# VH-VL binders against p42126: the designs that were tried, part 4

Target 1, 258 residues: p42126
Amino acid sequence: QRVLVEPDAGAGVAVMKFKNPPVNSLSLEFLTELVISLEKLENDKSFRGVILTSDRPGVFSAGLDLTEMCGRSPAHYAGYWKAVQELWLRLYQSNLVLVSAINGACPAGGCLVALTCDYRILADNPRYCIGLNETQLGIIAPFWLKDTLENTIGHRAAERALQLGLLFPPAEALQVGIVDQVVPEEQVQSTALSAIAQWMAIPDHARQLTKAMMRKATASRLVTQRDADVQNFVSFISKDSIQKSLQMYLERLKEEKG

## First folded at step 1 (VH-VL)

Design e3 (framework fv_emapalumab)
Fold by ESMFold2-Fast, scan of step 1:
Structure e3 (fold): chain C 258 residues (1-258), chain A 121 residues (1-121), chain B 111 residues (1-111)
Amino acid sequence: as target 1 above (258 residues)
Amino acid sequence: EVQLLESGGGLVQPGGSLRLSCAASGFTFSSYAMSWVRQAPGKGLEWVSAISGSGGYTYYADSVKGRFTISRDNSKNTLYLQMNSLRAEDTAVYYCAKEYWGDYEYGMDVWGQGTLVTVSS
Amino acid sequence: NFMLTQPHSVSESPGKTVTISCTRSSGSIASNYVQWYQQRPGSSPTTVIYEDNQRPSGVPDRFSGSIDSSSNSASLTISGLKTEDEADYYCQSYDSSNYVVFGGGTKLTVL
């Protein structure tokens, strides 16, 4: 199992732990299990909040699984990208309070997950950076992810970060506002429990309607053009030059990591 | 500051048993994989065993499989190595070591001071 | 399932540069991360390089690590050699089953 769900000491909270070794890459199977796990929690009235974290410290999530994007059919790329869109839509619009307890590196697709949450806590470790670094690989963040970052850190900071593919170490992440707290790694879980309790003190109906109102425009932009976004992704990723670059990168990763 | 302190070593006869302990402090013990590494007198480092942060996964060198058992008590911040059917070639200083990235096996970042195990008649 | 082979000893004068090699007997050296440990006489090992080429906090920039796929080897390079660098150095990697493999160790003597 790629997702572990544990009820925590506080009533109404579940801790969702990513367990997709080696680096919690967003494979098709992992994306599917994340959505199913979230739906189960949303349908269970015992839970009002979820803390998302990695089962192992070091890497929160390395992001998209490049093996899903290389050497496959156009139909596979379409199915993969639809799964990525579904995860983002489900997390971004969830009625649950979502808190990211970021106990590891959080680039690209990992940052996608963190950005959907209501609150983000990052371990104070210079090795744990967060950001949308797609341009470093010669690819671009989709418009809906660009919108999510812009809503979080503002237009100018987001433009600079996206064009340069910046990964923010903890102090810079706090300064730019991509995370809400930076704490010693040993305190990440307890800090997340304290933060989620604060959010859950607000009556659910009022909190949920306010979240929906604030996020509706951003989510609707993707909802109205999901198919076009899928076709744009499939067209881009299927280019010979992109496929060759991804294949070369995957060969290097295998040589370095085993 | 991360600290690891081994204990439980001593002289034991061939075929005997010993249990080693490693007391950990200065970090969230349950979040990190732990290893036992040994060093025979005048020889190099040899990996013995590793355990995941939760205790759910264990790994053993072929030379100790079936004889040694690694375990941990996260409530006491203590790592254990139960050593059975000891042989003369098990004579070594046994080090407790903490991994850099929990269960990600990116190597050892902190080592204890070691405890000597001598197996002789 | 493989061995890591190091020279048994290397020596050099203070201020010079030494390089210690670590050769993998089968499979690519680049397929798994390599770490380097320093052990002074009577002391526990300490990490000087992790993840092929990263230095822990407090390790001087005189220490560097590299991978050479053509020779199937990792290398530890110590520049500006000092007397306190005299120690045994061990490389370490993982096999495909995540089992830990150590090199035989290299005794560095500072002349």
Scores: ipSAE 0.000, ipTM 0.385, lowest interface PAE 18.5, mean pLDDT 88

Design e5 (framework fv_emapalumab)
Fold by ESMFold2-Fast, scan of step 1:
Order: structure tokens, then sequence, then C-alpha cells
Structure e5 (fold): chain C 258 residues (1-258), chain A 122 residues (1-122), chain B 111 residues (1-111)
């Protein structure tokens, strides 16, 4: 089990903890368990809000699992990318209040998850950075993720951040607006509980319709282009030069962990 | 001690062959891509070839494609360059270099050997 | 494909500051990282700057790197010049088709 759900039905809140060691990488299995866990909570009338965090501090999520993107078949890449799209669509359009309690590093796909939430809290540790750093890895953020960042921090800041692959340490993350609060590590959970209670004080009907109104255009753009986006990803990732670069990078990552 | 030691250089006639070796120590050899970079007498640096850590992927400069073959033996911590159909313009000091890749596309060299001289002349 | 162009030589007196440029012929200089290698006479190259502006352990802070998008060039700046800084300096970047691209090299003479 890669997702731990700790319910508090009396408060209407569940805490969803990522437990996919070593770094909560978005493997196909982890993506699938996240979607199933979210859907379970959405279908349970006892819950109105979910806090997303890591079971172990240090890394919220390192992002996409590069082993899902290298040395595999085109069919595997297609299936993987469809799972990534499904997670984003489900989180971004969720009727639940979502709060990310970011207790660790949050690059790339980790930032994807955080950006889908209604509110983001980051632990005040200079080693915990958040951002869409895909360009530093020689890949690009898909248009729907670019749209999500742009909606959050604005066009100019998003363009600079995406082109340069910026990872924001806590003070800069707060200043640019990619996170809403920065607090000491030991206060992240209590701050998340306080924040989610504020959002849940709003009647569900009005809050949910407003969220849908604000996010529908962005989500619909992916819904109408899912297959084209998958084919674009598969074509890009399957390039011999990209596969060779990924292989070399993965071999180096093994050395750093050894 | 972290080091790269090249050997196998020498004098060879045009059309001949030579095999260069590079012995690596002090780091986990199989985890890093390795490269050959050459420098003709009095000239600049020219990249020749690279090989992934596993040996599964090889890369060549257009000037050597079809004539040179890069390979490695990870059990012996040794990199090789098999040079065939040698030409006068292949005369150079050949450096073994460890490839560092921070991102998926970026390569640079963080450790260099001492070099071995290859002279192609009659 | 692109080329990196450096001046053939630069000279400056001890204690002064010198800047060596590396200009990219096509595409943005900022599209790929730029590294700088120092090669003293009779020696192997060593890395003095990597990823545009980072110094390896043991390289003095007198060495710095920068990128200027307006001139489409990278620069290596050496302050407080010392005689031991006399060397050939090479910039290097990455191309997806040709992989490693080196500049032609710049001979730095001190005094």
Amino acid sequence: as target 1 above (258 residues)
Amino acid sequence: EVQLLESGGGLVQPGGSLRLSCAASGFTFSSYAMSWVRQAPGKGLEWVSAISGSGGYTYYADSVKGRFTISRDNSKNTLYLQMNSLRAEDTAVYYCAKVYSYGLREWYFDLWGQGTLVTVSS
Amino acid sequence: NFMLTQPHSVSESPGKTVTISCTRSSGSIASNYVQWYQQRPGSSPTTVIYEDNQRPSGVPDRFSGSIDSSSNSASLTISGLKTEDEADYYCQSYDSSNYVVFGGGTKLTVL
C-alpha cells in the first residue's frame, strides 16, 4: 500500500499520506492508488476535505517516475501518461477541499499534485523547494500543467519559472505565490487542519460550483485533447536521443543513492 | 584516489589501427558515462565519442563514425577506443573523461585523464 | 547544429580582471548549460566553471561565469589575475544532434 488514509469523520476530513519509498515517485501503481483513494473519499458523504502529505518528511514527492519513461514500450508510455492525466484531472476538479501539507521537496510531478490543491502549506526548510523544473531535465511541462501554474502565479512569473525550470525555496515560493503559507516543519499538519477548517466553513454547494466555474476551462482543454497529448508525449519520450539521456541520468541517480 | 589513466597510444601508419585503454579508479565506474576527447598538436579540444554507464548506448562525432568504436568493460573498470582506418588528421592527444549529466540533455566532464598521444604518419 | 566562437587570445596584467567570451552561432546561449575548462601548458584540461556559473570544489572564487542573452554569449571572468592563470580556456555546451560542442579556445597571457 502506497497511500495511507487517516480518517477523521467527526471533522469531515481525511489525511492522505504518500508512502511510496524512497521518494514518493509517481509510479504507475502509485498514480492508480492515489486516484482510487481520492474517488473513495469523494463517494463517502462523511468527508468534505482531504489533506495531502508525505508519510515521512524530507520529500513530498520527487515527481514522475523516470523508470516508467525509459526502456519501455510505446504502449507503456501511453498508459503511464494517461494515468498522469487522470490523476491531474481527478485532483484538479475534485469536489473535496484539497490542502497540500508539503513536508518535503516538491519538484516537477510533486508540484503537479500540490498545484491541484485549493491551498498549499510548505515547511520552512531551505532544502524543500517547489517548482516545475522539467526544462532542467530536458523535458517540458505539458500544456495543461503550464496552464495550472499560470493560473496560480500569473503569466509572466509562470513563463520565467517554466523556461528556466525554477525550484523555489520557501521564502521565494511564498513571494511568487506558488504556496500560500510557510511554517516550521512541526506546525505543517496543525496549520493544514486550521486551513481546511476555514475552507470547509463555506457551504459545499456554493464552494463547489465556484471551484468548477474557475477550473472548468483549464480542465476541459485537456479532456478534449487527451489522446493528442498522449501521442505528443509518446512521440517525444520515444526519441532515441531522449531515451539515451534518460538512461544515462538513471544510471547516475543509482550511483548517488549507493 | 580518483583517477583516469590512458594507454595504448603510439605511432601508426595511415590506414592502420590502434586500441586505446583508460583505467578508472576511485569511483563506481559502471554508474557514469565515459567519453574520449582529442586535441591535435597546437589545436583545440574536439569531442570524439561517449558511452553510457551500462554500455548500451554509444555516441560518435561525425568525423569518426564508422571508423572508431567505443566500448567498456565494467568488470575491469576500463574504457576502450578501437580506432580503425586511421588518417593523418586523427593525430592527437586522446583524453579519457568522465561524463557528468545534471539533466537529461546536458553533458560536461568532471574528471580528465592525463592523455595518450596517437601519431598517424608514414 | 551550432558553433561556439571565442577570441583567439586575451592578455592582461597581474591583479587585473579579464573576461573571455563564448558566442553561440544559432539558437539561444541560454538553451543549454555552458562549461569552462582550463588547460595549462603540458597539462590535461580541468573544469573551472560548470552549469553556467558554478565552481567545482577547489576552484578559487576569482573565477566566475555568466550568460548574456542580448549578445548570445557566455563569459568567463577571472579577477585578481595571477601568473598561474596563464592557460588556454575552452567553453563547452551541449547540442542534441552533435552532443558536445567546444569553443575554439582562448589563450590567456598574464603580463
Scores: ipSAE 0.000, ipTM 0.408, lowest interface PAE 17.4, mean pLDDT 89

Design e7 (framework fv_emapalumab)
Fold by ESMFold2-Fast, scan of step 1:
Structure e7 (fold): chain C 258 residues (1-258), chain A 122 residues (1-122), chain B 111 residues (1-111)
Amino acid sequence: as target 1 above (258 residues)
Amino acid sequence: EVQLLESGGGLVQPGGSLRLSCAASGFTFSDYYMSWVRQAPGKGLEWVSAISSSGSTIYYADSVKGRFTISRDNSKNTLYLQMNSLRAEDTAVYYCAKSPYEWLDYGPFDYWGQGTLVTVSS
Amino acid sequence: NFMLTQPHSVSESPGKTVTISCTRSSGSIASNYVQWYQQRPGSSPTTVIYEDNQRPSGVPDRFSGSIDSSSNSASLTISGLKTEDEADYYCQSYDSSNHWVFGGGTKLTVL
């Protein structure tokens, strides 16, 4: 499957491992499997926390699957974007404690996933950068993702990061506050287990209500305009200039790998 | 082959209660949003309620809020509609309908049940 | 909080083209996708057009959908009309407050 779940019911924790080779791109199938996996854990009273990580180190997730956004029908783009919205809504508002154990590169949609978590730990490897780099591809982060980043690192840092499409290496990521800890790569998992235990020490009702209060305004903004956001995405991505840019980028990637 | 089979309809007096069931087969029920849509005799379609794959997100039409409760049992592949405080205007064929995309509430209803008739009359 | 308005009935001869409109009372018709359903007497509805202009597998290309922002309307067009096309047709769109909204339905008679 594309998502491996390693339960530790005695600790109330599950480790969710991304396994969608080669780079854990958020394909429609992978988005779908992530949501069902989260939903199963949310419905199981044995679990109070989830650690999200990559099965294979090197890439946490490369982000959105560009092949889902290029050379397809408007119906496909709408379905894909709705799936992206659903994943973000489900993760951002989850009643579970979510900790991202970032054992690889985390650009764009990978950063989207990490930003929904309550706590982020990044491996101390200069090749593992995190950020919303959509502008480097000539595309734009949606307002709800912009709001998520702004809530995490503040308005000015978010504006600079989004306009310039910044990817932060570990030291800078810690300094700007997009991650909470940077540790040697071999310590990422044990650090995540320690962190999630601290969050789970708080009574669920108080923690969950506080999380909901803190995040409801951001989530509700998308909920009230989901269809409008889908329509905006489909209209934007369907532009000839955008489609041409994406095609050129995909062809460049094929030539570099072939 | 996707199949949706409604049951539980019948004659009920105003103010009464009734519970509808929809038995689903031929797809992974736990992965899809499900809806109830009704149609009064000789009238048009009216959306009533929708429920997410896990049951955590629920929507109701204003006409039924506070009176109807949608729920699901994923272990039994069954969708429910509990109808309370029934009124003559609730008389309709009630259809169970499936959303087309896994975990998404968008798109057309790609499969419908045969419907079950609810008659609210004294 | 918006309504979708369709004509109550339309009629046309076999082989000709018929167009059924679906007008949104408030907000832009283009802000949310429009679906079209066909319901023959005694049958459950089936989708003939989704997401404004897409056809499901098995629906002939005689069926097409379009959006006209100037009239704030969606349209279902059936060309080469056949007697088997006689049915009730419903448009549907999304309202953020009430979720799915159906039009009142149009009875198509093929004479």
Scores: ipSAE 0.000, ipTM 0.407, lowest interface PAE 15.4, mean pLDDT 88

Design e9 (framework fv_emapalumab)
Fold by ESMFold2-Fast, scan of step 1:
Structure e9 (fold): chain C 258 residues (1-258), chain A 122 residues (1-122), chain B 111 residues (1-111)
Amino acid sequence: as target 1 above (258 residues)
Amino acid sequence: EVQLLESGGGLVQPGGSLRLSCAASGFTFDDYAMSWVRQAPGKGLEWVSAISWNSGSIYYADSVKGRFTISRDNSKNTLYLQMNSLRAEDTAVYYCARGYDYLWGTEYFQHWGQGTLVTVSS
Amino acid sequence: NFMLTQPHSVSESPGKTVTISCTRSSGSIASNYVQWYQQRPGSSPTTVIYEDNQRPSGVPDRFSGSIDSSSNSASLTISGLKTEDEADYYCQSYDSSNYVVFGGGTKLTVL
């Protein structure tokens, strides 16, 4: 089981904990379990909000699982990318209040998850950076993820961050607006509970319709272009130069551990 | 100023073929998805076909699948519609339309050409 | 696949307000954007409303669009009617399959 769901009795809140060792990589199996877990909570009237966090501090999520994107068939890449799109669409458009309690490093696909939430809290630890660093690996953030970042921090900051593949340490993350609060690591959970309570104080119908209205343009761009985006991802990732870069990066990760 | 200019329409016999062209100017052609939309005399608008900016995604209305082929030449800023096995019910004004989005899509036709009439009659 | 249904014709006097409806047969009208096009006889269509309620530059603020999820419909409202507003009006939407749908069109007469 890669996703632990802990209900907060009486508050209408569940805490969804990532438990996909070693670094909560978004493998096909983990993506599938995340979507199923979210759907179960959405269909249960007992819950109005969800806090997303890591079961173990240190890494919120290392992002996309590079082993799903290297040495596989084009059909596998297509299936993987469809799963990534499905997770983003489901989280971004969820009727539940979503709060990220970021108790660890949050690069690339980890940042994708955090950006879908209504509110983001980051532990004040210089080792916990957040950002879309795809360009550092020679790959590109998809347009719908670029739009999500741009909606959060503005056009110029997003362009600089995406072109340079920036990872923001806590103080810079707060300053640029990619996170809403930075607090001592031991206070992340309590701060998330306080934040989600404020959002849940608003009547659901009004909050949900406002969220849908604000996010419809961004979500619809992907909805109308899902197949084209899959084709572009598959053709890009299948390039020999990209496959070689990913293979070299994976070998480097193995060497780092000795 | 965005301009779309259709050409190639005319009178053809049932079972015949015709190729329509749309010359685009005033914008970066290869940044936009393009569509063909038709209108039979005195009738409403009917979407025919769409093509993404890079020709990687192509879509057809069920009524024309297997008979019509959409294509584009980005070096010439031109959109095409090859129409084969034409039927009387294909008689319509054919409009070239440009999407709103810089990245593939058929959701909104922001700019329309002046149209070219195709008449399929014996 | 779905259909968009519009009234065949509407009429109203100059200076008054008219509303044209566009009802979606299956799936939510709110799931995808709705556009509205104006077509005068002998002319190509032009956009009066896009993305549910946005106006292109040059379109008067007398034109507005709205979505009503309870009736599963979109509406085009034209206030302060002028004779130059006489035209056919078409709504248009789409789905995630890239299927494009136009409404049957509404003939607006200003008498």
Scores: ipSAE 0.000, ipTM 0.428, lowest interface PAE 16.2, mean pLDDT 88

Design g1 (framework fv_gevokizumab)
Fold by ESMFold2-Fast, scan of step 1:
Structure g1 (fold): chain C 258 residues (1-258), chain A 124 residues (1-124), chain B 107 residues (1-107)
Amino acid sequence: as target 1 above (258 residues)
Amino acid sequence: QVQLQESGPGLVKPSQTLSLTCSFSGFSLSTSGMGVGWIRQPSGKGLEWLAHIYWDDDKSYNPSLKSRLTISKDTSKNQVSLKITSVTAADTAVYFCARMYYDFWSEGYAFDIWGQGTLVTVSS
Amino acid sequence: DIQMTQSTSSLSASVGDRVTITCRASQSISSYLSWYQQKPGKAVKLLIYAASSLQSGVPSRFSGSGSGTDYTLTISSLQQEDFATYFCQQSYSTPYTFGQGTKLEIK
């Protein structure tokens, strides 16, 4: 199992721990398990909030699994991208309070997950950065992810961050507003429990309707363009130049590990 | 240590109301996700689900018996009660109560801990 | 109502045998299936839930499998204490319904 769920039904909270070694890459299998786990929590009226974190500190999630996007068929790329869209839509529009307890590095797809949450807490460790660094890999963040970042940190900061593929260390992440708190690593879990309790103190109907109202336009933009976005992704990723860039990156990653 | 224990009259006359009580320990129906159900078994036959009640007082009844069944809870006493009106010989069975535990991964409830059962005979 | 049918009401086996008990639902129940063990004079015991998940404290020789409408309970190496009646139960839709039971008897 790639997702560990530790329920505390008496408190109305569950902790979802990512356990997809070595770096919690968003493989097709992991994406599927995340969506199923979220749906189970949403369908159980015992739960009102979920804390998302990594089972092991060091990496929250390294992001999208590049092996799902290189050396495969167009049909595979389409299926993978549909799974990525589904995860984002489900998390972003969830009626549950979502808090990300970021106990590790959080680039690209990891940041995608964190950005869907209502509140973000990052461990104060200079090795743990957060951001959408797709451009450094020669790929682009889709419009719905760009919109999510822009809604969080503002247009100017988002444009600079996306064009340059910035990864923010903890102090800069707090300053730019991509995370809400930076705390010592050993305090991340307790801070997340305190934060989710504050959000859960609000009556569910009012909180949920406000969340839906605030997020409807952004989510609907993807919903109405899902198939076009898949086609655009498949066409882009299938380009020989992009495939070669991804191949070279994967080869360099192997060389760095020795 | 979770335990459930059924209690009932043992013998009831046709047309009367059968009242059963389930007393339990080791959990509370004030806890989200918890419930208690009633299941019966006539001698030498299979199991039949009758009703259940959840922590939030949400109730479900077997449609074939719904007009005759009433389930209620007393959270402070750790008790769940079931009443069956207008009993007949067909209601002669061992009656079980069982905890309904929501297992997060199963997407639903299972009857995870059962009482020993109480025999009810309907005869004149 | 969803009908649950176990392929046999009784089954004879010897200690050490691999035993399979089969359960069929009248419609797909999406793995919302539990298996129970009943011995005379003892409380009914949950063995398997969600078609394949082993209940805490249940010996590993018990396993469940299946999906859709067809499900099986397997005992990989039958022990003396396993002679009992086994019931499947769906929790997909109310009313919850049980199979008729399969009594496992000494050959």
Scores: ipSAE 0.000, ipTM 0.402, lowest interface PAE 17.7, mean pLDDT 88

Design g10 (framework fv_gevokizumab)
Fold by ESMFold2-Fast, scan of step 1:
Structure g10 (fold): chain C 258 residues (1-258), chain A 127 residues (1-127), chain B 107 residues (1-107)
Amino acid sequence: as target 1 above (258 residues)
Amino acid sequence: QVQLQESGPGLVKPSQTLSLTCSFSGFSLSTSGMGVGWIRQPSGKGLEWLAHIYWNDDKSYNPSLKSRLTISKDTSKNQVSLKITSVTAADTAVYFCARHTYDSEGYFLPDYGMDVWGQGTLVTVSS
Amino acid sequence: DIQMTQSTSSLSASVGDRVTITCRASQDISNYLSWYQQKPGKAVKLLIYAASSLQSGVPSRFSGSGSGTDYTLTISSLQQEDFATYFCQQYDNLPYTFGQGTKLEIK
């Protein structure tokens, strides 16, 4: 079980806690459980909002699982990237109010998850940075993720952040607008509950139609080219130079944690 | 506007190193999404891909020849070079350089094939 | 390595004919396939990329189709200048590999 769901049906809210140790990496299994958990909540009329957070503070999610992208078959890479696309599409277009309660570091794929939400709250801890840092690892954010960031912080800020692979500490994250609130770590949960209540005060049909209208163009860009996007990913990740780089990075991670 | 031209020695002795240069105009390898590669064709036979180099200095080699191949670029001079060590009669071929392009959307890069090729340079390996 | 096989090494046709050239990959290449034209003494020319996308400047009589392992290049109305050798190439996986070529000859 990599996803814990704590329901509060009386409030119409569920808290979805990431529990994929050590760093909530988006493994194929974790991606699958996240989508299933979201679908169950969407199909249950008792729930109108979901707060996404980590079961343990320190890391919200470290992002993509590099072991899913190294030493595997092209078919595995295709399946993995389809799962990543599916998570983004399901979260970004969800009819539920989504609030991210970011109680830890939020780089790369963690930021992908946070960016799909309607509202983002970050703990005021200088070790908890948020951003799309793919370029610092010699890889690039997909166009649909670039669009999501651009929609959130604007074109110029997004271009600078993506080209330089910036990770924003809390004060800078608030200033650039990638998060909506920065609060003491012990207040993240209560702030998320207050924020989601405000969003849920709006009648569902009007809120949902407005969200769909605002997000349709961005989502449609991926929907119309999902297969091409998968082919691009598989082609890039399968390059010998990329595979070698990933293998070396994974070996270094083992040495640092051993 | 986009042009590539190969230059090489014409004749190389067995066991020596073959050095080839591709000079190009109309594009730059400082541009994200650009790459240049080498392909060869023995007389009356098919095409064999050898190596590619990309704007970010990422290099790909044909695995069967990798130990003998070195590809490099000089972005300021618009040149890509290929070296093949320990040549034999099997390396006798016309050698082409070609540009290949990538999706400019800033996503993982598709290789869209080789859209502009040079005229080719014949290399004969013989004593 | 992915092996690319073209169904024929030579094909005879007349001006005005619809010509079909077939290419088969030894495994699924996910539409990462290009078609090239080669004429004696001239540079190789890209016709089609991503299985079905027409390269800029290439006449509309050329088209590509297919998926998975089976791909086709079609020339809807053959012109005199189309007598050449045609190659398919996969770029799904290293090493990038070419078919053996199909030479179009005057009937």
Scores: ipSAE 0.000, ipTM 0.399, lowest interface PAE 15.8, mean pLDDT 87

Design g2 (framework fv_gevokizumab)
Fold by ESMFold2-Fast, scan of step 1:
Structure g2 (fold): chain C 258 residues (1-258), chain A 121 residues (1-121), chain B 107 residues (1-107)
Amino acid sequence: as target 1 above (258 residues)
Amino acid sequence: QVQLQESGPGLVKPSQTLSLTCSFSGFSLSTSGVGVGWIRQPSGKGLEWLAHIYWDDDKSYNPSLKSRLTISKDTSKNQVSLKITSVTAADTAVYFCAHRYGDYEWLFDYWGQGTLVTVSS
Amino acid sequence: DIQMTQSTSSLSASVGDRVTITCRASQDISNYLSWYQQKPGKAVKLLIYAASSLQSGVPSRFSGSGSGTDYTLTISSLQQEDFATYFCQQYDNLPYTFGQGTKLEIK
């Protein structure tokens, strides 16, 4: 159980809590459980909205699991990337109202999850930054994630953020528009409940069709070239220089010098 | 340089209330995400978690002992206190307080050296 | 309550040995497991959290592994200062519970 679902009874809302220690990395298993959990909620007509948050504050999600992208076979990399694409497609196009209650750091793949939501609330803690920082590790955000950020904060802000691998602290995140509200950490959950109620006040039919219309072009770009994107990822990640860089990074995370 | 120090009576009579104080330095309970907990260890036995308190005054107690336990904090004095009512010989143990912080990980990462409490008449 | 069981109460080893200590939970604890070291006369030390994450300042010879109900602490090359009692602890659900401890002794 990497995902905990806490139903809010007759309100039509569920809270989906990430529980993949230590930092909610998007491992293959966690990606699979997230998709299954979302699908169960989508198929249960008693639920109209989902709040995504971490079971524990501090890290919303640290992003992609580097151990899934290093020292493995090309077939493993392909399977992993297909799972990442599936999560993004399912979240981005979900008919449920999605609100991210960001109670921790939200870099890279964590930001990927947050960006799929209809509304984002970030705790006011300078250590909880949000952004697509892939370039800091010498890797790149895929085109469909670049499109998602661009749709959220605009072309120029997105280009600057992606090229420099920026992580926005709360005040800057609000100013650039990557999050919709910044509130004291102890108010994140109650603010998310208030926000999702506002979105759920809109009749589902009209809200869902508008969401689909707004997001169709972005989602379709990935749908039409999904296999090509997988091959591009596998080719890139399999380069000796990239593999060595990732190996060195993972080994540094294990080292502890006295 | 997180440091914690427990203080309490060395000897308590059965049926009395045991009062323990944890004094600390290197952190503040005004800091978001910070907490302090109490753990005890009877002679030659394992560790038993008792209670913890967080910066926002959120409290948790071991259900087996909840009716006898009260945890409180004094943020300005850098102290956390634990009271145990109606003590018996079973409460004889070394009592530890521990720091709890890690943003995502709510762990007991730094511990005091412990204070021995003997319940005997 | 979740019961934490360490399969051995004591284990004998020599300096330089690879040592493995095991811990089993009565139910799935989703990697919310910590390992502690307790030495006579010294403060208890956190070694590993989230089953496999090394605490800052802890030597790299310590590692944790496992998932679900079964977890392991490994010391890759035992040093003299490592002779101590080791405890696992689950923090998945209240009340937090500890294993009974495994005392590592000189062979």
Scores: ipSAE 0.000, ipTM 0.449, lowest interface PAE 15.9, mean pLDDT 88

